VHH binders against o26223. Designs and how they scored, part 75

Target 1, 191 residues: o26223
Amino acid sequence: MKLLWTSQHIKVTVHIDGKVSKMDVLEAIKTRRSIRKYQDREVPEELIDKILDAAMCGPSAVDERPWHFIVVRNREMLEKIPEVHPYGAMVKDAPVAIIVCCDSSLEKIPGFWVQDCSIASQNILLAAHSLGLGAVWTGVYPLEDRVEGIRRLFSIPEHVIPFSVIPLGYPAENPGTRDLFDPDRIHLEKW
Key: E = the ipSAE of ESMFold2; O = the ipSAE of OpenDDE; V2 = 0.75 times the mean of E and O plus 0.25 times the DockQ between their complexes.

## First folded at step 6 (VHH)

Design e45 (framework vhh_8pnl_2; at its last look DockQ between E and O 0.15; V2 from the best seeds 0.00; counts 0 for: pae O 9.4 > 2, grease 30.7 > 24.2, SAP .763 > .668, placed apart)
Fold by ESMFold2, look of step 7:
Structure e45 (fold): chain B 191 residues (1-191), chain A 120 residues (1-120)
Amino acid sequence: as target 1 above (191 residues)
Amino acid sequence: QGQLVESGGGLVQPGGSLRLSCADAGFTFSNYDMAWYRQAPGKERELVARITTGGYTNYADFVKGRFTISRDNAKSTLYLQMNSLKPEDTAMYYCAKAPFESWIDYFDYWGQGTRVTVSA
């Protein structure tokens, strides 16, 4: 169904094998940066769905999958987050934020949910980046005042623990890449 | 690799005022949480005041409304207005900056300090 010809100001796109390319996972890991400035542009629900799908693909302790996600788009709520979470000041400027939570009733082995929710949080950052979005992880747990502040603000029940707040949007900054490889951190066979 | 340079310290009498400044040569000053710390001779460093990128401020209990932290992002400068100074405020005052790529707001980059002495 592709129509091809040459004329002034007419361009045609030819798809090789009918596929479009996407970002390689190693590229995503190496080029992801914390983004704190966002364009005044909505993030479509379909991209949020893809990001949350990726978040849930991570491994967890004995497959307990203790995570829950709150998607926040309401402007008034986003503007209140810095009142209880000062590190999250850029959240007021984001079109959307995702709050990663642990439902303690889903733990199968006590004490590993932090690792579980950390994996989900990092997957959110990588998936957002691969979709052309920018995001930043802002820490909530284990800071007690932030945990209780976020719980109160979003009516989160006592058995659910807010872990991180991740604002995201189309980036309005480019911090550049970094060369962080340090061979002195690598130990062969023993310390 | 910006450098933080404090200034505005000096000798003042009890009840006096002093304004500290901290210039940052680093990129994108507006994206960093900033703080003032102080250290009296023989004592450990302690937080005085903090200001986020969004302008939210937090003060140590001993400040009791006497100090005001502020920032001027256009000049890449952090300020501390110190009023009603007491001899107990005598210390070296340090400007601090949080790392950009961090999920927690702690301060790991440090200026050389400026000395404040409050004495009759």
Scores: ipSAE 0.080, ipTM 0.498, lowest interface PAE 4.5, mean pLDDT 85
Fold by ESMFold2-Fast, scan of step 6:
Structure e45 (fold): chain B 191 residues (1-191), chain A 120 residues (1-120)
Amino acid sequence: as target 1 above (191 residues)
Amino acid sequence: QGQLVESGGGLVQPGGSLRLSCADAGFTFSNYDMAWYRQAPGKERELVARITTGGYTNYADFVKGRFTISRDNAKSTLYLQMNSLKPEDTAMYYCAKAPFESWIDYFDYWGQGTRVTVSA
């Protein structure tokens, strides 16, 4: 089946006016930090669309592309996430969260969906950072209580596995970076 | 490589106050989210309060309005100010640090604990 995106995606004209700062890829990777405090500001739908486009651009095992995404903006629903995710308290204070899911019916090679969803989750974090937003990956899979809690809360079918919950917004904190390079983990020619 | 050392526990009467401290002696303190956990007799460890590298705080419902978590990055010290103490607050209190940039919100490094007893 062919999906037509003329309902909203084409009717929203994105005019880029003025000077837009662009982040170098290596800079984005090295300066991205988990952000857990957000400004009381809504994130435009156009930015969420760009982030999800980037999420779907990652490599996937045998091009199976098993990810589905739930975009949560409803305050009541965001406030319920900490009840099923004990360390997800910051999610209730975010303007929006993305739930990354795997549709197991799309799986072509058993077990590789975990890598596919991990790549999508990291692309969400990097894309958000590149757009001036902050985000954090809060783990769901493989913790069974969190998986089932999120499934029940968002009416997710049994063949779909919630993988991560990623709150995001305009950052209200600026954590420092650290040097993570460890040459002892690099082996030349042989182990 | 680091060590977390808790102090400030003791015996207090109901309604009293205590200030717990947790000193770091081996890692870059400012780079880590920090937390206070407690374990009461016969119960599992439970999160009391968390503070992020950016200073965002989160509290368990049973301590909101009574406890305040704070940090001093220059002194590499974490604090828990405990006011209006109740007998139910009696527990061993543990300082913990989160792994840097962990996508699983789990604390992997703990101190030895400091005991708080609230009794008449």
Scores: ipSAE 0.403, ipTM 0.698, lowest interface PAE 2.0, mean pLDDT 85
Fold by OpenDDE, look of step 7:
Structure e45 (fold): chain B 191 residues (1-191), chain A 120 residues (1-120)
Amino acid sequence: as target 1 above (191 residues)
Amino acid sequence: QGQLVESGGGLVQPGGSLRLSCADAGFTFSNYDMAWYRQAPGKERELVARITTGGYTNYADFVKGRFTISRDNAKSTLYLQMNSLKPEDTAMYYCAKAPFESWIDYFDYWGQGTRVTVSA
């Protein structure tokens, strides 16, 4: 059975059995939306592996690849995340979440880890979407209360910085798509 | 980036109803997720309801089915139907537009707000 997700001008076909139509990169980028509602359906480990593979394919400063990933499936832990993340309510409803972290000991150039982990996080979102899953980037860094909360909750060592929490699941909502193109943000040759 | 203009606030008795409106004179209304927030005196601004470009809605826990967020893209207008109002619903209500979807519920454009007072 095919589920058709329609949003304005773009139609995305999702198979109920977890199979999705192949998306090209532009389609994935343009049609991706934050998904905060999930089906009561487990995400196969194979999909998580593919997502994590994608997460590790992004560039990083001088190839430092400082990222680590905590895959959380434990129901109790998922339910605790909202306690330390005020905007992470949807995490408790997801079958799995990925916590993207930076190991500062792997940094070659200080500060670029934010970009590295952002790229990894975005790749997670895009990969998830391309695989028929929904996900949302819940920011942890740079909010200290969230950073420390997630750190304590998952016993993350001090040299490792939790960056984002990304719940994933088969989508139970259709936010639609947006045209975010803004020509006013484009400057030719100079500001 | 346009201006959001809220209206429809006022004084109402407990159990009463109000319908808030938010007119968007800015960018294409249909391209943005929209939300209602409220801020009571001495409290932090909090999300009341959200509606996506696809029409999907989310509500804060305290809403408990009392409020309905809706949008009319043709009119570039956001609505909040509030029923069964309670004194604790007293607040300034703000309309918000989300140009960015990342970082959960981030809204960058706000109106000036419309005041809702629920009192006997």
Scores: ipSAE 0.008, ipTM 0.299, lowest interface PAE 9.4, mean pLDDT 86
ESMFold2 (binder alone), look of step 7: mean pLDDT 78; pTM 0.801

Design e46 (framework vhh_8pnl_2)
Fold by ESMFold2-Fast, scan of step 6:
Formats: sequence, C-alpha cells, structure tokens
Structure e46 (fold): chain B 191 residues (1-191), chain A 120 residues (1-120)
Amino acid sequence: as target 1 above (191 residues)
Amino acid sequence: QGQLVESGGGLVQPGGSLRLSCADAGFTFSNYDMAWYRQAPGKERELVARITTGGDTNYADFVKGRFTISRDNAKSTLYLQMNSLKPEDTAMYYCAKAPFESWIDYFDYWGQGTRVTVSA
C-alpha cells in the first residue's frame, strides 16, 4: 500500500506555570533560509544570549559538549574574515558573527565533535530565525586553510578547532521557502 | 551537469559588455535557485552571483554594480549581464543550480562553461 505524503504544519501548545504558550517548530524548520544580506542595524546582546543558550541544548555524543563560541562584533575583525575565508564575503557586512569551535580537550569519543558542532550550528540558525534574524552557516572545518586562517585571526589555541562562522543580522533579503520532501528517500520496515 | 548549457562568452575590450546565457533542458528550472561561478587560470572556483526562485539576487563584491543576474522561467534560461568589464574578469564562466543552503561552497562537477576574455 502506497502512502500519500503531504506537507503539514504542526503547532504545539505547552503549559508553563499554568499558562499556555504556542510554538510552531515545523514551520520554523521549513521556513528558515540562509541569509547573506543584512540591515545596518544592531543585534541586541539579549538575542545573542538566547541564540547561544539554544546552541548548547542539542544532543551531544556521550554528553561531551565540546563547543566554545566566539562572538565577533568588532567591525575591523569582521572585515578580515573574507581574507581567510573567501566564500565568507557577506560576513564583513553583518553586525555580528558567531564562530563555533571545538575544544578537543573536552572530547570523550574521537571524531564525534563534528556532529556536536554541526548540531550547535543548526540550532544557532534556527534560533536566529525564530527571533526574526537571518544567518548563514559558512563552512570552516575540514578545510585546513580556513581552519588555520580563522585560528590565526582570532588567536585560537592549537587544541581548539574552528568549525563554522555564522554571520547574523536583521535580514535585508527574502529568498522565500523550499519544499524538499522526497518520499523516495523513505523506506518502510527495511531498505 | 548534462542539463545546463552555457553560451555568450567571447573576447571583449576593457569597459565592454557581454551577456551570458545558461539554458536548462530540465522541467524544474522555476523551482531552483540558480548561480554563476567563474574560474580564472590557476585560481580556485568562485561564486559570481546567485538568484532565487523569487528573483532575489546576491553578488560577489568584485562584480557588484557591474554585473546583473536574471532569469526567464518561461524559457528556462539564466542570464548574466556583464558591464564595465575588466581584465580581472577573464575566466571560464559556469552556471549551476544553486546550493544556496549549502554550508560549504562546494561543487563536485563543472560544466563546459563559456570563456570570457577581457583584453585590448
């Protein structure tokens, strides 16, 4: 029997201290887009704090939680990122960027820090979107030239690995949304 | 990619103009973000411009104000209007279905491209 797959949205009602709040997680996931153009407008520290809180809430291999974050607001430093990350040109125009790093001394299971930092990066993108901001993940690891360039630029120790650079700001573009559901990638009971 | 065909390149003098075209033989053109990339001899591949399904555009700093990306969904064709051309714009130009959500600017394939030479 062939199942019909359709697009859906789910709204979740949660109870907090006897009060009801509404959340639409699937809508946030489905409507998030990479944003590379930003308004000339400051992002409040409170919003960055909320984003970083969300970044640290993902699952982690043996709960090693190896991530560290560098918050960059200094215009001079933002303008230097494209020199060591050629595809990060949009970073110089962002009001703020977050660099996701792995502290290898916190690693309990070799190699799984990549998944941990990927989860943190995606949570930053989703949290930013939920707060009305735009962001884009620009890849650093495993490209050795970018890893070493970012390390030198931000005085990152050798035991810490820069993983991604995520510029953030109020969006100055609207790329729309995507419908990417592909039922041929879903196998029931076995391959 | 076998479905994308670039054309419109040539030799032009500094300050001149060219319009590149990319025809998509597929039926899904209107559903994809599209991009132009270039590669100069001895250099890495670099993004020139992107256009979304809704027509929003994004440009590399080195072409901003000089190049215009556009699309014609009825003709399944992508364009790059290149004005005020400089010798530094000399490269092979490639179109691609844009990985706009890519967290890394990586392409595992190159089409044949169209060559642009800017010289006196």
Scores: ipSAE 0.400, ipTM 0.719, lowest interface PAE 1.5, mean pLDDT 83

Design e47 (framework vhh_8pnl_2)
Fold by ESMFold2-Fast, scan of step 6:
Structure e47 (fold): chain B 191 residues (1-191), chain A 120 residues (1-120)
Amino acid sequence: as target 1 above (191 residues)
Amino acid sequence: QGQLVESGGGLVQPGGSLRLSCADAGFTFSNYDMAWYRQAPGKERELVARITTGGHTNYADFVKGRFTISRDNAKSTLYLQMNSLKPEDTAMYYCAKAPFESWIDYFDYWGQGTRVTVSA
């Protein structure tokens, strides 16, 4: 058994049962970057399962949890994604991609599935980063040509809406750090 | 809204070299990841090279080893050094501010671009 991946700015505490019990969440949020270059290395299925578990733990409107996920590892299918998603060229070079979808039959309140799927997408990015992987959210919804292209490519039913395509892998780039704190955007008590 | 101005294009023989420049008048240059794109006659726009605020670079396979992207934050200028030019490199070249953390890809092409023609 090996320890979970750790870095100077991401501290993971493994409980006696082998589960992650504590992490430096603020550092993970602040150091996550979009990664579009990947090593030629397979991502273990166990890590994908951990990422999807984290994705499903996000809050949702009226706890509707409308998300479904398609895991794409087939190289021929990954190579076809750029044909229907013009800015998804990096997907063909990724070892795996996750397509986040909304199953509209699970909606309990109209329209809030967009926020729900956004939360799931961001949780995928953060979970991937915490596990030593890099990922990027490539937008699908609300661009109708991309929505229909992805739907046709992956045989997605009409009541299901593809929301985002997230390629992931071991990072082959390091874009550096960001300092984005702007106190002028914080208003006390009133605008 | 800022302004990007591309320059350095021209006519060159196969095997020749050109250096493209892109000047940012907006003083926000150091805050942006930057990219070079090109559009050949009758083809779609394609990414040539990217450079992050931290100086990390990424190249399209068809230019790797021949082109070098660089930036000078003090001069607010982006460069593309093009060596061993081929006829298939003939295109309009555009620089763009590249918001790498955007989940939707969007690039501003603020100039008319600079034309590169590789011909005998």
Scores: ipSAE 0.350, ipTM 0.695, lowest interface PAE 1.8, mean pLDDT 84

Design e48 (framework vhh_8pnl_2; at its last look DockQ between E and O 0.33; V2 from the best seeds 0.00; counts 0 for: pae O 5.0 > 2)
Fold by ESMFold2, look of step 7:
Structure e48 (fold): chain B 191 residues (1-191), chain A 120 residues (1-120)
Amino acid sequence: as target 1 above (191 residues)
Amino acid sequence: QGQLVESGGGLVQPGGSLRLSCADAGFTFSNYDMAWYRQAPGKERELVARITTGGSTDYADFVKGRFTISRDNAKSTLYLQMNSLKPEDTAMYYCAKAPFESWIDYFDYWGQGTRVTVSA
C-alpha cells in the first residue's frame, strides 16, 4: 500500500484587519494618564510583544540594556502582589502586569541602571497608551521591603533587581488631561 | 503651590450630613487631580476620595456610597458631600493634590484641615 499526498488547491488566507488609531508621539506623551481601573478583557499577547519591543528601544548607559521583563497573567500571582507591594493594590484587578527588572550582571557602568530601567518603564506606559491600553507605574525600587517581597514572590535571583510593577489593561476610567507646562522651570543660557 | 483651606466641618449626629469645601487661589486648580484625606486620633491619614482633572472619581471602600466628591473648576473649589454619617467618620479632613501620577505612595502636603465630629 502507498500513501499519496497531493495539493488540491491554492488556499487564500484572510487576515482579520483590526485598526488601531494612529497617535502622534507628542500627543501620546501629553495625554497618557495613570490608569488603575481595567475592563474585564484580556490583553492579546501581540500587544504585549509590541509594548516590550518599545521598552527595549530606549537608550541605556553605554548601551548596557540591563533590563529584563516578567509578564504576569496568572490570576493567583497577580492577587498576591499587593501582599508585598501595597502601592500595587490595583494589580490584582489587572489582566496582566509587567515587572521591569535590572540584571546587574549586564551592568557595564555602575549606578546607571536606574535611569535605564526608568526609560524602559516610561516606554511601556507610552506604548500601552498608543495601543488603546491603560497602565500605571508602581514603584518597587528603592524600597527594600518591596524589592525583597517581589523578588521572593517571583523567584527573582539576588543579582536581579525588581524595579517597577506595571499593571495594564483596557481602561475602565478616563482621568482626563492635565496642562502642567510651567515657564518658570525654563532657564535660558544660565540658571 | 498655594495654601489649601478646608471648611464645612462641625458637630453632627449619626445619620446626619455635612458638606466640606476646599479652596485654593494659589495654583491653577483645574490642572490637578484632587483628593480628600482623613485622620482620626491615633491613626494614619487615609484616602477618602479622589477626583481627576477629567472628573473621574474613586472612593475608599469604607465610603460605601455615602460620600460624593466633586469639583467646581470655575470657583477653584473641591467638595465632599458626606451623608449618613457614622461615629467612625469622626476625623480631621484634609484636601490635597492627589498623587495620581506619582509612582510612589509618599505624599507630604496638608493644610490645617476641618474637623468632623459625629457623636450620639
Scores: ipSAE 0.356, ipTM 0.662, lowest interface PAE 2.5, mean pLDDT 85
Fold by ESMFold2-Fast, scan of step 6:
Structure e48 (fold): chain B 191 residues (1-191), chain A 120 residues (1-120)
Amino acid sequence: as target 1 above (191 residues)
Amino acid sequence: QGQLVESGGGLVQPGGSLRLSCADAGFTFSNYDMAWYRQAPGKERELVARITTGGSTDYADFVKGRFTISRDNAKSTLYLQMNSLKPEDTAMYYCAKAPFESWIDYFDYWGQGTRVTVSA
């Protein structure tokens, strides 16, 4: 018996006038790719609002929901991000970026805010994809130089921790999907 | 994972051209995003060009319009076509399996490198 792995050729479906073909949740999860190249086109505020609504609907430890978001559209500020985040070079070319932050004063159980902000970050990526946008998660926490650089650049108070920077826009690239299903990582009943 | 094998480097005069190749002995090449990096003496490795599994390309500003990255999945080989070479392009060039889905840009899988010297 052999296992059958199939490479899938899936494309992002953004139509004329920004219309997006309806996709189910499983399709959205499997076809989402990191997008680092964006069209020279503004993202409507209404789409950002929908993305942030989705980000806040994720589960969190003891429902603490410690996330705060900074929406950055100012070109001068976007151009400064790569100076404090070396692997965020693509941010300067994006029409908008979202900075996911943890307000530690909202933390009800120590340490789980990292999972909370990870969930929010992934929901931003999935929501953007579902709306015909492309996005990429660029890591900030736990790299101390990036945390302090982003905090200083955006006047973030000491009790708030910048977690990720997510540039987004209409995609100018269309990467193929990967076939990553590995049944050797699935154990039935016991290890 | 395994060691990648770069080739095609050499000594060339300013304005010349070279084509670098990177061969992957494995059969997973088509499912990896790939990149070319370079390292000049006394500097950290810097990204030169990236190519996704879907064929989307990205270039550092200092090589745009002069270099072209491409891949041949049937041969499990990555290429970098280098035109209009300048002395500033002198470096050791490395290919890498690029984790473009990484939320931390960290590349663990490097070849031995191939040396490019641009000098009269």
Scores: ipSAE 0.436, ipTM 0.738, lowest interface PAE 1.4, mean pLDDT 85
Fold by OpenDDE, look of step 7:
Structure e48 (fold): chain B 191 residues (1-191), chain A 120 residues (1-120)
Amino acid sequence: as target 1 above (191 residues)
Amino acid sequence: QGQLVESGGGLVQPGGSLRLSCADAGFTFSNYDMAWYRQAPGKERELVARITTGGSTDYADFVKGRFTISRDNAKSTLYLQMNSLKPEDTAMYYCAKAPFESWIDYFDYWGQGTRVTVSA
């Protein structure tokens, strides 16, 4: 077990045997960072499956589960995403991206799909991190130009709304940790 | 809310150098990713360089190794060393506590900026 001490004391126990040590939920939440640089390394399908499984485990309004996922590995398509997503430059460097979408026909209550897809997106990020991958949430909705760009690029039907693009890969950067706890944001009983 | 204060801008000839500084008088500097942005007249604001809390750096394509972003957490100061300046680098340069964890590349906090003019 070579403990690669990353400078930030995050014991990423990289098991030599490719077994990613289980990260607890709080650790995953607290240590997750957006990763925008990736190694030239493919992400196994098994990991993507686990991530997608996690993505579908979140709650949704009245359990409507309106989410769909486009898994993109094609290099040409990955390279085109930045053309319609100006802040998605890192997508071209990722081995894979997940596009989270809402099928509006699956909505039981209008409007809550944003929360549903957000939960799914966040679960993707957390799952990725727990599996030793880096990811970043690149916002698509509600920016019309991005929505339409992604829609056009991936031939997404009108009743389906692209919500986020999440590139994933093995991290090639060390973003460090952040202490974001702010007691001033906590109000007891009343504002 | 702590104020970011940029400095170090000025008039320089092509090929010259400038060092920009950004002093953070507000929140714990070390807890924030930082970035330099610039805005040229009539153009959109664009990212120049970023540095994470962990010290990872990233640069815009136009930088091409000419600029170096660094931070001194003890001084709560962000730096941008700019070498080999070009006329096209003329812009107002802004320091930002970059919410790189934003799912949209949006900055909530900017300084007043420091003007960089590169002219013969």
Scores: ipSAE 0.147, ipTM 0.627, lowest interface PAE 2.2, mean pLDDT 87
ESMFold2 (binder alone), look of step 7: mean pLDDT 78; pTM 0.795
ESMFold2, look of step 9: ipSAE 0.325; ipTM 0.643
ESMFold2 (binder alone), look of step 9: mean pLDDT 78; pTM 0.793
OpenDDE, look of step 9: ipSAE 0.033; ipTM 0.461

Design e49 (framework vhh_8pnl_2; at its last look DockQ between E and O 0.11; V2 from the best seeds 0.00; counts 0 for: pae O 12.9 > 2, grease 26.6 > 24.2, placed apart)
Fold by OpenDDE, look of step 7:
Structure e49 (fold): chain B 191 residues (1-191), chain A 120 residues (1-120)
Amino acid sequence: as target 1 above (191 residues)
Amino acid sequence: QGQLVESGGGLVQPGGSLRLSCADAGFTFSNYDMAWYRQAPGKERELVARITTGGSTEYADFVKGRFTISRDNAKSTLYLQMNSLKPEDTAMYYCAKAPFESWIDYFDYWGQGTRVTVSA
């Protein structure tokens, strides 16, 4: 099945009038795209709070909830992130970034924190999208240079592992939507 | 993540050919869409060609079948075969990497570029 690139114009209904249109969960999932260009517009703290609330609503292994979040608005710090993250160039252009971290002291079962932080990161992306913001997941873990770079930059303790950097802002691009469904990836009962 | 390193540029006569290479020493090459861009002196950087992780290609209008973008995932290398080169193709050519997303207009990682000069 040829992946039909449907250039469907993601009507990012940037509701100019601040009314966050309710987006259903399937719509959010299906229409979410990585956004790397942002408007010169501040993100209200209320939206960040909602996003972080969503980030903490995901499941975690044995409910360990190992995640911590660094909210970065400082321009100098945002501008420094690309220096330690080669694929984080867009962070300097974002009004805010969230760094998702794991506190290893909270981990109850070894290794599941990656899944926990992934879920939190994805919820950030979905929540942002549903609120009319654009965001992108820039991976930090498991790349040691990025982990150490972010750790040093933000004075993150050794027992805390930076996992992802997620810049977000009002979108200044519309990358459209993709149909990523691939029936060849589905196996019935056996491989 | 490793550095993209372009090579293969040089001086060539009009009608000549060059093959550009972009080696990725970084993270999994196969997980990224790749593109070639170029920037001529005093001009803005412009897309030359794109290739997705799935192998789909896109070319700028000025290419007109003269260039071919390809990738070797085993070698983590991107290629641009340029035939029938014209003086107007003179530019710095850049390799660009995007995350695991197709057909985005923004690439967040660039190489240092390789210079192509087409002159009689």
Scores: ipSAE 0.000, ipTM 0.248, lowest interface PAE 12.9, mean pLDDT 85
Fold by ESMFold2-Fast, scan of step 6:
Structure e49 (fold): chain B 191 residues (1-191), chain A 120 residues (1-120)
Amino acid sequence: as target 1 above (191 residues)
Amino acid sequence: QGQLVESGGGLVQPGGSLRLSCADAGFTFSNYDMAWYRQAPGKERELVARITTGGSTEYADFVKGRFTISRDNAKSTLYLQMNSLKPEDTAMYYCAKAPFESWIDYFDYWGQGTRVTVSA
């Protein structure tokens, strides 16, 4: 696939030589698992671009789309994340992480940015899986210590709220799949 | 919530071995990632080992090389083989349906625990 983008008056065309996933949407949803162990192998920028494109395609409250993303590849920065996110130890071993943020200045109605950023986070997980990568959502918001730790570490402005940290890479584990369909949770016509 | 039942704990000498078992009495065992946690007197509960539905394992640094987690899906049973036991391994050991897919690091399902005491 060809990507064409323009930065001011500079135009770039990129050829992407990645394999197209043959996984359909239902298969991707049903077989996605959290992955916390990664191969020592770089993730191409083209795959990150595809993942972020998918992240931005989610539905959004009043279409405010308040999400911003920080892509972290710098090993020293990845190694500092566990210091401010105590259950994110796997992040230091990932080749890349995406930090999902809300720019509160983009809010058209208060409070729905949490759902918007949740949708973006899940789309990142599904897109990564469909492209042969593994990822895990590690929670930041609403844990104040994690929010402020991540904000300080990445110089995030006060009007921007870090929501989740998602390390990703080529999987070095296979947790298998789950069968979670429970018909007792489905009610027809009424409770 | 009373549906995971741990067993196999006891008093053992330093350097000894124990095998803990956890029977799943109510759920589809093969569909769940499983974990062993422990809680020493006066301390917080901590992860010891985790095993996924596909058989991938994860161990805390303080038990690597000494403990082995395994599962038998046909028997709906989780095991923890504990070798070279040390006094600092003294704790209540809990099995849990592991929240491997949790985005917030909480456990919503625990067994009642089995006590392990390592002393002379």
Scores: ipSAE 0.426, ipTM 0.734, lowest interface PAE 1.4, mean pLDDT 85
Fold by ESMFold2, look of step 7:
Structure e49 (fold): chain B 191 residues (1-191), chain A 120 residues (1-120)
Amino acid sequence: as target 1 above (191 residues)
Amino acid sequence: QGQLVESGGGLVQPGGSLRLSCADAGFTFSNYDMAWYRQAPGKERELVARITTGGSTEYADFVKGRFTISRDNAKSTLYLQMNSLKPEDTAMYYCAKAPFESWIDYFDYWGQGTRVTVSA
């Protein structure tokens, strides 16, 4: 919000110019890091909408698009996630988390939903990074104790499979970049 | 063969200090995030501390400010300064390339490690 001096009003508002950073896709892929420490700062709903829009742009088997997303901002719920997901401890410190789920009733070809939800999850990470946020993919599927714990905690129906929990926020750490290109992993024409 | 060699362990009284070192014979040390793990007898291996290429650090909750991870890229060496040691810190300590980008917390291979024993 901007508030200007006017002849009818004396109030002044300082505008916070919220600009979304544009980033080259290769730069985003190479510089994205898992972020587990977040500022005490809200993430605007507009940014979450942009991230989820990006998540839904991914390809899927036979265009089945089996994904659903649960956006979690409630402090009590975020604090309960570590009770069923021990390695998701940073989630309690995040302003928001996204749970990526598969609705198995949307599958058209059985067994490809893992690839579909993995694509959506990675797109969330990249989109968050391009918007100046940090995120981390914490694994749920295929660990059945985590799957059932998250399903129970969020009242997820039996035909919906929680795949990943992705806490995100403005980063409070800077891990730096890595150069991990390994030519020995590249096989030309045959193994 | 392994490229990471841990050293600096030993026997120390509670409240004492040790400095662990990990030498990386590889030529690209500065490109890797690094970590210290530990394993007490009968327990699973657990993260102690991580340090990124950019110098960001993460510590396990049990460290409570007592340990400091650092790196010297010129010497290809990782350090763990351990202060205010407690008997609960008794373990084999391992150096590894850190899995900051893993959504599963475990590496499945380790070097020989260096033994830290804190006994009163």
Scores: ipSAE 0.149, ipTM 0.526, lowest interface PAE 3.8, mean pLDDT 84
ESMFold2 (binder alone), look of step 7: mean pLDDT 78; pTM 0.793

